# VHH binders against UV-B-induced protein At3g17800, chloroplastic: the designs that were tried, part 30

Target 1, 346 residues: UV-B-induced protein At3g17800, chloroplastic, of Arabidopsis thaliana (Mouse-ear cress) (q9lvj0)
Amino acid sequence: ASSASNDASSGSSPKPIAPLQLQSPAGQFLSQILVSHPHLVPAAVEQQLEQLQTDRDSQGQNKDSASVPGTDIVLYRRIAELKENERRRTLEEILYALVVQKFMEANVSLVPSVSPSSDPSGRVDTWPTKVEKLERLHSPEMYEMIHNHLALILGSRMGDLNSVAQISKLRVGQVYAASVMYGYFLKRVDQRFQLEKTMKILPGGSDESKTSVEQAEGTATYQAAVSSHPEVGAFAGGVSAKGFGSEIKPSRLRSYVMSFDAETLQRYATIRSREAVGIIEKHTEALFGKPEIVITPEGTVDSSKDEQIKISFGGMKRLVLEAVTFGSFLWDVESHVDARYHFVLN
Short names: E, the ipSAE of ESMFold2; O, the ipSAE of OpenDDE; V2, 0.75 times the mean of E and O plus 0.25 times the DockQ between their complexes.

## First folded at step 15 (VHH; framework vhh_7d4b_2)

Design t1 (from r5 with G26R S30D; at its last look DockQ between E and O 0.16; V2 from the best seeds 0.00; counts 0 for: placed apart)
Fold by ESMFold2, look of step 15:
Structure t1 (fold): chain B 346 residues (1-346), chain A 121 residues (1-121)
Amino acid sequence: as target 1 above (346 residues)
Amino acid sequence: QVQLVESGGGVVQPGRSLRLSCAASRFEFDEYTMGWYRQAPGKQRELVASISYSGGRTNYADSVKGRFTISRDNSKNTMYLQMNSLKPEDTAVYYCATVYRSPYLKDMQHWGQGTQVTVSS
């Protein structure tokens, strides 16, 4: 690019709209539109997706010709790999721009990078602790599951939001990424739940009592599947105890999730595309850094930067709610883009 | 599907050198911590060396420190193992593998098919 033209030469220090800075030509273009004319982002994305489709189709034409020299075959394959990688990186940045747009439409600012430049004082949670906008972005049933997720992360300190803890920055990033994946999973199952609920509560026959019997039988199946695959159980939000709320209705989304067999739970817990996985990790790395890691012969991770940070429980709650919301939006955005430019592997 | 292809193995005399290559494709090689492993006959597979995603950090088994050098060229999607001062104890099948993609997300480890290194008089 031109070193004479700097798009940040304004004499002020405007905050970035998102922690991950986009590098591709399409991503930089979309970033500018996000700032200047956010209502035009959907049309700009459609145009970029059409260009990606044209590029993909052009590569198919090159593949159809046969080459007799081995050197030509090697060069063709290397060029094809480079173009495929470029398309994947462009698509990742399109997905990210769309997720950022959804946060802007919800009037929710993304938290800034947790790196040293975001807070010179030592405490890393300088972002607002009010979370009401984030909480209302989810169905009531989905939010019950999110609340349980927060309780698992914050423990007994869930009601003590002003307290400060010192914790590994690497660990916070791991919790953030897991919470993004959980939000993706929750949105996927909530969409199915809301569709089935609509079909069953139409006039002529809601079947809530029969669903309750099926939920009891599904509870046994879910517990067996969770025992075999503990990562899925923790990922799905676990079993909620009802020790003091016997007069309130059980969580219908939790019961619905518990009715799934292990195969269905594993399928729903899986991020469908490489591009969505790539965005989760790049966004998390933009927030918490990308340490240089190696492994020792005994299997221990050795990291160049695993610093301790100070964070309030309110700050942590805000991070986790953002992460779950990011994952929820990512599911919607991935599905929307896949309908127009098929890229999901299966 | 992730693809890792080792090359450069062979038979050499003790004290000589050999350079292994690992060509990577169909994944974002420059995002991964990578490793070289080896498996001698009748023994378990063991880590020989690992290298961070950028090449900025390396780690070695004690048995190869000072003799082996791991490196990578992310522009060519290739990892290398320079093996100097080879000993008969280094005789094994050598594998390249992914170790970690990200400290924040766990991924399944992928392996190459291996290349034989034999050090004999």
Scores: ipSAE 0.608, ipTM 0.850, lowest interface PAE 0.9, mean pLDDT 78
Fold by OpenDDE, look of step 15:
Structure t1 (fold): chain B 346 residues (1-346), chain A 121 residues (1-121)
Amino acid sequence: as target 1 above (346 residues)
Amino acid sequence: QVQLVESGGGVVQPGRSLRLSCAASRFEFDEYTMGWYRQAPGKQRELVASISYSGGRTNYADSVKGRFTISRDNSKNTMYLQMNSLKPEDTAVYYCATVYRSPYLKDMQHWGQGTQVTVSS
């Protein structure tokens, strides 16, 4: 009687496609489709959006029922709020699923949640550092801006991708989130830029030759908007903003952004929807965890309980590029969904 | 466009009351912490009062504690500052603000244009 050793193949739980687990019924459904039939996600999303619209419309009709006794009004309002929150959550997860789908279409795997590494080096960046696929997803003009962003984050370490740094996990998460927002911004600007380029209505578009980007003072505001996370500068070892000036290549898109008035710049730098903000936060939390951070009454983050992680500069570069790409895709999917289910408050 | 519109400012005598209102867009009013700031001539802008989304948490500057009450009506997307027992020292431009706080995201702040409050005999 040969004891067939049932090698219980430790069914390696399929590596999650994305760090954020979707929890709503719609989100769970979409998560399943993402795994089994990713090409059906757009169609599935359309159906889910139609349902959301139907739900929203039905709730609107019930508000006009003036006949609800006063005691019931509070309950009805509460129920309405709960339903609205549920719809919002569903919408967030729909947007997230679409972003994930775009990464899948690009054959780019999302970085998994950062966990303590069993690596003897203690490095957390177990993900591939190849970024070429991510770089190709962007217009040349947008990529130039992304490159400059990377230069600001990595500084002189752009050429030393194998070096490992010990960094606050919170700080890395902040850089990631900021980079997502930057990607969101860049995509918005780039779309307008590309459109105006095609229409030959770009400001100053006639003279290809005058690369004399006068360092107008406006670079400070854009750098302030992008570098306004003081902690991004700290990644570069306290190199004063003066030292980074030499590696920032002038780009057409940069010049275009500099042509924006302050109001336009602020508008473009602002995330349009709460759902998008929620996604950025939840995705970042899924990657880096919920920090046990006490925000002081002064608004300062008490980082005393912050975990230190070891990450290579190559790993960081991959994170930043993913983040920027995530933001870019988020803009696209937000716009796509808004066209079908109006949720962006203009 | 995120618009915060303050109203209710004016000139009042010491000991009188004013009620400031801040109308916000739904987006800004939702899960955002809201607050009132003031800036007196030649002074820095200071927090006067803040209120959480749920309205369950309020914070006041020591100088206004017991005199000012911050509240919000989510159904109206409006935040209020009831100012009682006004003093000449309360003379300032009062600003409505929304603040999104995240450990990972930079604080997003939006400001109103401000409303003048003048307390004079």
Scores: ipSAE 0.427, ipTM 0.716, lowest interface PAE 0.7, mean pLDDT 82
ESMFold2 (binder alone), look of step 15: mean pLDDT 81; pTM 0.823

Design t2 (from r5 with M108F; at its last look DockQ between E and O 0.52; V2 from the best seeds 0.00; counts 0 for: grease 24.4 > 24.2)
Fold by ESMFold2, look of step 15:
Structure t2 (fold): chain B 346 residues (1-346), chain A 121 residues (1-121)
Amino acid sequence: as target 1 above (346 residues)
Amino acid sequence: QVQLVESGGGVVQPGRSLRLSCAASGFEFSEYTMGWYRQAPGKQRELVASISYSGGRTNYADSVKGRFTISRDNSKNTMYLQMNSLKPEDTAVYYCATVYRSPYLKDFQHWGQGTQVTVSS
């Protein structure tokens, strides 16, 4: 009855749920709950966040009582620093577990650690290449941007997905991490875009004047997105619709993003938390390894020992779509957790 | 709080040796590629040597190859620079710094306060 597409080649060998092994007590507990009782994960996360809050509050009490004997102050500060790092690591693993849960709910298996297979081709991409579930997880406007991203990465081989390339494992990992960050950014922008689009397309029979007034009353500083260059918008609409409409059409989300000033774009392109950055790093390292890197005196990375892998363009497409989806889920999970345990400082 | 503290600098005659140490705290030292940099008066800060997170790879500026050796002890969160056959041209403030945690994401460099090395006849 169950669809086991991620186990099509294996009859009795269960696969790991995610490439990153969770180490903290909370992370190991959540990993077990994800498998055995996934419906209990929200309650388990709530309990773990309450424990983190209690621990953070007790450290605040210790800081208020920092009048302990002077000979212990250096040791106390070092112990407090270690406990802060442990809380951060625990929080990262809670966030990661929630991202994994979102993949499980979408019935999408995360790709395992990348290594050459025993397959005659030696390709690393023995994972399923069906991407329809991944594509459905995004709004049409967001997917259009994702498609453009794929076109930039794959180039002319968007239609030649069975071709195999030999490429640096480090390079693939860099593309993966960049795609995670891009998905995070896209979700952040798309979320704003979808809200504004819904407000603009409300039925004419609905009380639009009350809706606009209610929105202004709810937030005095709330602003509807408007192009800062009306001449460009009118030109693009007039010329693009008539001159480009039959062959090329502009991306609606791209146009929305281009309407942001430089300050807004920079803010939206920034990962909000250290924890989210840490998750991206650890997840990418779990997939592609942590290479031994050194810097030349000129300041460049010495890539002379990079491992090469064989991967099909379809396998690469699957990785990039997973990465974008991971980033999109990370934005949602970060926001959800921040509302319950405040940790985002921006 | 990230801290990098250099020690072992001083004034020595040409041809002698010094060993610099960099004590690290406030971050996962064993995850980072680390480096020694130096800055002579009126010159730009330059990389002298770098060492990978495990210590398995090193890289050196041409001017110090064969004379300087970078090493690390991850159990002590400490990086070292053994400087042999010192020359007056090696006179500079020497800094330890983080270089990279991950090649997949850019990271910010953290710097020590520096330790003066003076080689004078």
Scores: ipSAE 0.549, ipTM 0.816, lowest interface PAE 1.0, mean pLDDT 78
Fold by OpenDDE, look of step 15:
Structure t2 (fold): chain B 346 residues (1-346), chain A 121 residues (1-121)
Amino acid sequence: as target 1 above (346 residues)
Amino acid sequence: QVQLVESGGGVVQPGRSLRLSCAASGFEFSEYTMGWYRQAPGKQRELVASISYSGGRTNYADSVKGRFTISRDNSKNTMYLQMNSLKPEDTAVYYCATVYRSPYLKDFQHWGQGTQVTVSS
C-alpha cells in the first residue's frame, strides 16, 4: 500500500494585482478580466458603463411617478439613494480597474499592502525599488515637477536610497495620498500645457531664458497645492524653506502653473468627482490600513498611537512615484469614463 | 445633503449633567471621525472631544477631561456628549462636526447649527 503523499501543493494564492479588492459585481467581473484578459478591460468597462447608464435612466423615469402615497415616498427615496450609492460604488471600482489596467499596460506592478515584514531588518519595503518605468510614463516637463516633489519629500536623502528610516505608517499614507492628488493635478496641467505647446500659444513665448528670477514665490503655491494635508509638510522634518531652494530645478511646467490665476489653480488642484476621491481614499486605506484617528485640541491628528514602520528612502521614492502615477492615470480614466458616462459635476 | 442636528442643550445649574445628541444624515456616518466643538461668547471655537469612526478611540480637551464623555452609535447615525459636573465655564454653543472620513485625506468639515448650553446658578 504505497502511501501517496498528497503533496498538498500550498497553492500560493496568486498575489493580488492591486491592494484594493473590488466588491461590486461589476468590480469582481473586471478583477477577473484584469487577471485573465487585461486587454479586454476597456471593452468590458464600456459594457458596464452602458449598464450603469441604463440603470440611471430607468431610475429617472420612476421619479416622475409623483402619485405614490406619502409613506411610499420615503421608501422610494431610500431605495433610490441605495441604488445611487450602488452605482457610485460600481463607478469607483470601474475607475480603479482602469487605473490598474494602465499600470499593467506599463508593466508596473503596484505595491502590495504594507504589512509587518518578516525581514530581520524590519523593513516593510519588500517591493522592487526600480522606478525607471514609472519615470518614463510622464512627459519630461511633468517629470521635472515630480522630481521636485520627491526632493521636497525626501530632501537630502534623495541620494541615499538604501538608508532606512523609521516613520509613522499614517504619515507615509498621507504622503502617498497627497502624492496621488498631486499626480492628478500635474496630469491635468500637463495635458493643457502640452496642448498649448503644440499650438504655440503658451504664455510668455519660447524664451527659455527668463526662468531664473521668480523661483521664490512659486514654492509657496506648490506647497499649497501639495500641502492639502498640513502633516505632509511635517514629514519633510523642519527643513526650512531656505534649504529646499537649492535642489528645486526650474521647470517650464512650474512657470506655466505659476501663470495661473488663483481660481484656475484651485480648480485644477481640486479633484472633480467624488468617485475619484473615494478611490484615492480606498486605495490608500488598502495599502496602509484605516487606523482609528482622533483630533487633538490643536486640530491635528493625534499621532501618539501611530504604527511605526521601517522603510528605505528607495522604498519611499517608489511609493511616491507610484502615487503620482496613480493620480495621473486617475485623471485620464476619469476623463475617459466621464465622456461615456457623465458623472463629473462641472 | 449632509445634515447634523444637535439636541439636548439647555440651562442647568453648576454640578448638573446634560447629554447632547447629534443626529447625522446624508453621509456614511460610520466612516467618519466626528467631534464636538463649542464656542463661548467672545471666544474662538474650540474642540471639546473627538471620536474615531468606530468609536474605539476618543480624545478630549483638558478642560473637560474626566467630566465629558463622547460616544457614538453608528447603527443610529448618532453621536453623543455626556457632560457631567458642569461648570459656568462650559457655557457655550456646542456644535457637532464631521472631521475626517479618511485618515489620509482632509475632507470638508460639516457643522451642525449648534445647541446652547448654559450653566448658571
Scores: ipSAE 0.759, ipTM 0.902, lowest interface PAE 0.5, mean pLDDT 86
ESMFold2 (binder alone), look of step 15: mean pLDDT 83; pTM 0.839

Design t3 (from r5 with V99I; at its last look DockQ between E and O 0.65; V2 from the best seeds 0.66)
Fold by ESMFold2, look of step 15:
Structure t3 (fold): chain B 346 residues (1-346), chain A 121 residues (1-121)
Amino acid sequence: as target 1 above (346 residues)
Amino acid sequence: QVQLVESGGGVVQPGRSLRLSCAASGFEFSEYTMGWYRQAPGKQRELVASISYSGGRTNYADSVKGRFTISRDNSKNTMYLQMNSLKPEDTAVYYCATIYRSPYLKDMQHWGQGTQVTVSS
C-alpha cells in the first residue's frame, strides 16, 4: 500500500514496503514502480524478463565462441559464471517484487524487520494482530490445514493471544521459514486437489460412504514417507494432527495429502527452484538477521550466542499466517514467471 | 557441480606443521558455514573445525583446540586449516565440507575427495 509520511517531518524516510531491500537495478526499479505506479508493474516485469531472456540467449552464442581455439577458457568460464549469477540474482528480485505486489493488492502490510524494542514490556511485535485479510486469501480447504499448522505451533495457547513468550530469535526465524515452505506446499497441493475435484477424479470425492480404511492406507503412506524423508516430517505435521474431541473429521484436502505415495510427497515438499529457495532465505534473513553459525563436534548448531526476543502469541500467529501466505504467493509467482521465462528445472 | 578440492597434505614428523587448503567452486562459497573433517583408518569421520560464513566464529574439536586454526578467504573461495604441533594421532584423511548455507533452511552437505595427512616418526 501507499506509504504516508509524517507530513510535518521533512526529510523523514517512509517505511519500506518490504523488509528485504532489493539491490539489483531491476529490483530497485520495480521497488519504485510498486510504490509509485503499481498498475505498471506487469509491464515493467515483462520488460525485465525480456532483458533476462536476451542476456541468456547472448551467453549461449558466446559459449560457442569459447569452444574455439585461442579463447582463454578459464577467463571465459569465470565471466560466464558471474553473468549467470547476476541473472539469477535479478530473477530472484523480480520474483520477490511480484510477491510483494500480491501482498499490496491484498491490502496486507508485510511485517517489518525485527528490531530491539523500547516498549516497556520488551515485546518486538509492533505489528497488528488482526488477521482476517490473511485468513480469507486461501481456499476453505487450504485454510483448514493452515489452522491445524497454527494449532501445532501455538498449542493450547491459540486462545491466549495476549500472553508473551520469550523465545530464540533464531527459532522464530526457523518457524517462519518452515511456514513459508508449508504455504508453498499447500498451494501446490491445493491446485492439484481443485483440478481433480473439478474433473471428479478425487479418491472418494464422488462417494460420501468412503471408509476409514482409506485414511489408514493414507496414514501408512504418510508414515513411510516421514520415516524415509526426515525433512518431510515438518511439512506433513499439519496433516497428522487428530487430537480434537472424541470424533474427528479430517478435511478433504488433508485426506488427499494423506493419500500421497512417498515419491509424490517428497516431490511436493521440495521447493522447485533455487531462486525460490533464495527468496525464502533472504526474506527470512531480512526479518530475523543472518546470525554467524558454527556447529559443534556433535553436529549441533552452537546456539550459545542466540538472541532472545519477547513476542505475544497473537504476534506469532500473525507472523506464521504471513509466512504461509508468502509461500502460497511464491508458488503462484514462480509458476507465472516460469511460463514466461523458463527457469524451473523440475 | 559443487566442487571442493583439498591440497597441502603430506607426510611430516611429529611437532611439525602443515597448512591445508580447500578450493571451492560451483556454489556461493561466501554464504556457507564450512568445516574440516578427518577420518583415521577404521574410525568414523569426525568434525575437526567449523567456520561461519564470514569467518567471525569458529569451533574446534577438543583434540585439536589450540593447535589447529581454521580460516577462510571469501575473495578466493578458499578455506584453510593451519595444523601446528602435529601428533601421530592426527594421521587421517582430511575432508573439506559444506555444513549450512542458512540456519533457517537445512541443506545437503557436500564433500571434497580428501587429502592424506601422515604424522610419523
Scores: ipSAE 0.547, ipTM 0.803, lowest interface PAE 1.1, mean pLDDT 80
Fold by OpenDDE, look of step 15:
Formats: sequence, C-alpha cells, structure tokens
Structure t3 (fold): chain B 346 residues (1-346), chain A 121 residues (1-121)
Amino acid sequence: as target 1 above (346 residues)
Amino acid sequence: QVQLVESGGGVVQPGRSLRLSCAASGFEFSEYTMGWYRQAPGKQRELVASISYSGGRTNYADSVKGRFTISRDNSKNTMYLQMNSLKPEDTAVYYCATIYRSPYLKDMQHWGQGTQVTVSS
C-alpha cells in the first residue's frame, strides 16, 4: 500500500495585481479580465459604460412618473439614490481597473498593501526599488517636475536610497495621496503644455534663456498645489522653503505653471470628479489602511497613535513615483471615460 | 446634498446637563471623522470634540475634557454631544461638522446651522 503523499501544493494565492479589491459586479468582472486577458480591458470597459448609460437613462425616464403616491415617493427616491451610488461605485471601479491596466501595459507592478514585515530589519518596502520604468512614462518636462517633487519629499536623502527611516504610516499615506493628486495635476498641465508647444503658442516664445524667473514665489504655489493636507508639509522635516531653493531645477513646465493665473491654477489643481477622489482615497486606504483619526483642538491630526513603519528612501521614492504615475493615469482614464460616459461635472 | 442638523440646545443653569444631536444626511456618514465646534459671542470658532469614523477614537478640548462626551451611531447617521457640568463659559452656538472622509486627503468641510446653548444662573 504505497502511501501517496498528497503533496498539498500550497497554492500560493496569486499575488493581487492591485491593492484595492473591486467589489461591484463590473469591477469583479474587470478584475478577472485584468488577470486573464488584460488587452481586453478597454473593450470590456466600453461594454460596462454602455450598460451604465442604459441604466442611467432608464432611471431618468422613471423620474417623470408624476403619479407615484406620496408614500411611494420617499421609497422611490431612496431606491434612486441607492442606484446612483451603485453606478458611482461601478464607475470608480472602472476607472481603477483602467489605471491598473495602464500600469500593466507599462510592465510596472503596483506596490502591495503595506504590512508588517517579516524582514529582520523591520522594513516594509519589500517591493523593487527600480523606478526607471516609471520615469520613462512621463514627458521630460513632467519628469523634471516630478524630480523636484521628490527632492521636496526626500530632501538631502535623495542620494542615500538605502538608508532606512522610521516614519508614521499615516504620513507616508498622506504623502502618497498628495503625490497622486500632484500627478493628476501635472498630467493635466503637461498635456496642455505639450499641445501648446506643438502649436508653437507657448507664452514667452522658444527662448530657453530667460527663465531667470525668481525661484522663490514658485515654491509657494507648488507647495500649495501639493499640500492637500497640512501635514504633508511636515514630512519634509522642517526644511524651510529657503533650503529647498538650491535643489529645485528650473523647468520649462514650472515656468509654464507659474504663468497661470490663480483661478486657472486652482482649477487644474482640483480633481474634477468625485469618482476620481474616491479612487485616490480607496487606493491609498488599500495600501496603508484606514486608521482611526481624530483632530486636536489646534486642528491637526492627532498622530499620537500612529503606526510607525521602517522604510528605505528608495522605497519611499518608489511609492512617490508610483503615486505620481497613478495620478497621471487617473487623469487620462477619467478623460477617456468622460468622453464615453459623461460624468465629470464641469 | 450634505445636510447636518443640530438639535438639543437650550437654556440651562450651571451644573446641568444637555445632550446635543446632529442628524446627518446626503453622504456616507460612517466614513467620516466628525466633530463638534462652538462659537461664543465675540470669539473664534473652536473645536470642542472630534470622533473617528467608527467612533473608536475621540478627542476633546481641554476646556471640556471630563465633562463632555462625543459619540455616534452610524446606523442612525447621528452624532451626539453629552454635555455635563455645564458652565457659563460653555455658552455658545454649537456646530456639527464633517472633518475627513479619509485620513489621507483633506475634504471639504460641511457645517450645520448650529444650535444655541446658553448656560446662565
């Protein structure tokens, strides 16, 4: 009687392609396609958007039924609200799937959810720190801006990528989310810049030479665009705006951004859709968790109970570059989807 | 549309108690860190208490610590402020507000219309 040792192949659950798990029927479907046939995701998304449109249209027709008795009106409104929320969730997940698909096309794996490390060093950054693929995804002008962003975050540590820091997990998540928003902003600006460049209608003409625009005022507007959260500025350990001046490289795109009026700048710095904001939040929460936060009387987040993580500066650089890239892709996919399923409120 | 409706305010004598309620609608209440603010006449608006999205964490201004208790019932989309041992200095308009949906992104803050609390002998 030969005891067939059932080698229970510990089926290593396939590493998730992305940290956020999609829950809607459409999202689950797209998640399966992302794994099996990622090249079909665009076509699948088109079909899902058509369904969303059909659903939206059907709901619009039912609103005109004036004859619903008053008691039923409340129920109908509630049902309508639930359906709208469901559509919104579905749309968020469609956008997310498209962003993930863009990373896959770029052959860049997303960083997994940050968990306590089994590494004796306690480092959480188990992901590859190679960022060259991410860097190549951006225009040269946009990359210069990204580099400056990294310099603001990492400071003098940009040259010491192997060094490990102990940092609040919450703060890292805030920097990540802010970087996503910054990537979204930069992509929007860069697209306009590239278009105007091609059309030779850029303000100030082709003269490379005169961008002696005083470096000082541009840092404040840059910080304003990046500082969606007051504590993100604190991550760059108290480095006075004066200290960053030497490492910020002048860029054409920076000069272009500085040419914007305040209204235009604010518009470009604002995420257009609730769905995009929801994706940023949910993705960041999937990476870093959703800690219980409260505010101090001074209006700051109480960080006294923040989880501390150990992360290398190389790991941080990877996170920031991924985040910026995520934001950039989010702009693209939002625009793509909006052209097919109008959802961005102008 | 986001709506926050405060109730439970009134006129009370020193040492008495009041319970404020904030009914929330038009948003995912259970996802938000919420807070109570107050504004006394001629003073700036100040945070009184904040509560995390699950209610598992709270924080208080020093002036109300040990006297006030913030709580929430996410199933009812309602936040509460139990105010004990009220003092004349607690006289203010009390406001319910959203703070953050996500710990990672600053969101637009929404405010209620406020409810008047008057502590007088």
Scores: ipSAE 0.767, ipTM 0.906, lowest interface PAE 0.5, mean pLDDT 86
ESMFold2 (binder alone), look of step 15: mean pLDDT 88; pTM 0.895

Design t4 (from r5 with G35S; at its last look DockQ between E and O 0.70; V2 from the best seeds 0.65)
Fold by OpenDDE, look of step 15:
Structure t4 (fold): chain B 346 residues (1-346), chain A 121 residues (1-121)
Amino acid sequence: as target 1 above (346 residues)
Amino acid sequence: QVQLVESGGGVVQPGRSLRLSCAASGFEFSEYTMSWYRQAPGKQRELVASISYSGGRTNYADSVKGRFTISRDNSKNTMYLQMNSLKPEDTAVYYCATVYRSPYLKDMQHWGQGTQVTVSS
């Protein structure tokens, strides 16, 4: 009787395509399609959006039933709110699936959730540090801005990608989220810029004249768009704003952004939809976790219990570039979905 | 719309206790770090206590540490401040506030209207 050793093939659970697990029925469906037939995701999304529209329309028709007794009104309102929340969740997950699909199309794997490393060095950045594919996804003008963003984050360490730093996991997550928002902003601006460039409407488009726009004022507006997260500046190790001035290359897109009035700049720096904000939060939480945050008497986040991680500057660069790219894709998919299912409140 | 409604304030003698409540509505209460602030006459608003989204972490001003306890019931969308051993210096308007929805993104801070606490002999 030959004991067939059932080699229980430890079925290595397929590495998740993305750190955020989608939970809605639509999200689960799309997650399956992303794995099996990623090219069908756009078509599947169209179908899901049609369903959402149908659901929304059906709920609108039921609001006109004025004859519901007062006790039932509260219940109906609650049900309506629950349905709306469900639709919102579904929409968030649709947006996320589309962003993931764009990364897949670009043949870029998303960074997995940050976990304690079994690496003797304690490094958490087990992902590839090659970023060339990410860099190529952006216009040259946008990439210049991204480069400047990286310079602000990494400072003098941009040239030393193999060096490892010990950093608060929370801070890394904050930088990531801020970079997503920045990518969202940059994509919005870049799209307008490229359109105006094509239409030859750009003021001064012909002359490569080196207008020496004095370096000083441009750092403030860039910092203002990025400084919505004051903690990004803290990551740069207290490098005085004076020291960053030398590495920031003037870019056409920067000059274009500087031509914006304050209202336009604020509008472009604002995430349009709650769903997009929700995706940024949930994705970042999926990557870095959701730490327990409390405020100090001084009005700051108590960072005394923050988990410290070891990460290479190359790993950080990859995270930042992924984040910016994620934000860029989020703008695109939000716009795409909004054209089909109006959800962006203008 | 986000609403924060404070209750439980009043006039008490020194050494007595009060329990403040903050009823929250119009947002996902369980996802937010919440805080109590107070403002005494002629003084700046100051943090009294903060509690994480799950209630698993708390922080207190030194002036109230050991006397005040912040807690929350996420099932009821309510935050509490148990105030023991009250002192005249605790006399203030107490405000409930949202602080952070996500640790990674700053959100708008919302404030309640406040509730008056007066500690007098």
Scores: ipSAE 0.714, ipTM 0.884, lowest interface PAE 0.5, mean pLDDT 86
Fold by ESMFold2, look of step 15:
Structure t4 (fold): chain B 346 residues (1-346), chain A 121 residues (1-121)
Amino acid sequence: as target 1 above (346 residues)
Amino acid sequence: QVQLVESGGGVVQPGRSLRLSCAASGFEFSEYTMSWYRQAPGKQRELVASISYSGGRTNYADSVKGRFTISRDNSKNTMYLQMNSLKPEDTAVYYCATVYRSPYLKDMQHWGQGTQVTVSS
């Protein structure tokens, strides 16, 4: 007789349950189920994945059979490309729906699209700054890394969350996307760390060589993992990344990360699928907009039309924690779906 | 599969014009900021021009400003570079490239094979 399995109503707002509105027929269907019967989302997703598998299998057979030369082969190739793109878009939306479901299961509402509010201060952050639900979704070791990430972003104001800053909306979006990628990376590494820690405790006769728990030899390896997210360094002003004013404390997970060679770190810092990259891009665009961007002849981003927004440090903390959690969930969802509908190439 | 195919290069006399085209396929062309680069032998590639995903904004290198015009037709998945008042210094291989789909997440750039432009008498 439980009163709820997950938040069947994603809060009291008339706004969409998530900032990104899904466009595909499958995505629109799943969006409806997410609101009306969220407990049915896994079954609905399995149905959609079966349809995707059937569609892909029929295309594989057509590729093998379509060897007729001529103009119609060019047309068939273009049609096959369009169908592959449609399947990719559908898969992206299925993955997104599953991430949204994980937030609903955690009883955490996603932040709505960032826009000016009627608040007298002009702040855009209408969302709560109390974040305990988000923080408890991660292992203790992963949370230590998340805390360090927040310290890099918030700097000296880590303890003063009521202060309000005026900052580029584009830059906030860049920090958000980088934080999503960081959460994805952290979950990937933490998952391996927890497994290896458990196996070393078990009485099995596994080879225990070649794994180190020693402190990292240098900051260069950690900087390489963080360098795949230049938006984090740019937001902090770079001084924290170079050790000036850094408050990064050692942790078991950070030491574990520093034990990886540069090749392994580079692989782990990379988002595995194009679909996951597309989700990060579209979700971030839904939150912060898609500005008209060009580059200068010097190769830098020309953001002269960039909007400025006012946001509290507590609001910023909430955004970053959501972003890291989104990335963590995306890793899990990607892995879950890949086991059922193989799409991850590397 | 992402493909960018340049065309319209050739040998022309100084002061003449060429129009380069970049045909795009295998990706959502209308979502990308696009660019033209050029590379003379023995030199690094340099940006010539960029154009936002909608075509609403453009930027140019100082060396080509006022002479070159970048444009795009999203309905045809093509980008263009109109090159007027060509100089011998414009001799290079010209490349079509993607820049960003999103300014929030840096992506790997996709490049065309290039088209040769030679300005000589």
Scores: ipSAE 0.543, ipTM 0.797, lowest interface PAE 1.1, mean pLDDT 79
ESMFold2 (binder alone), look of step 15: mean pLDDT 85; pTM 0.858

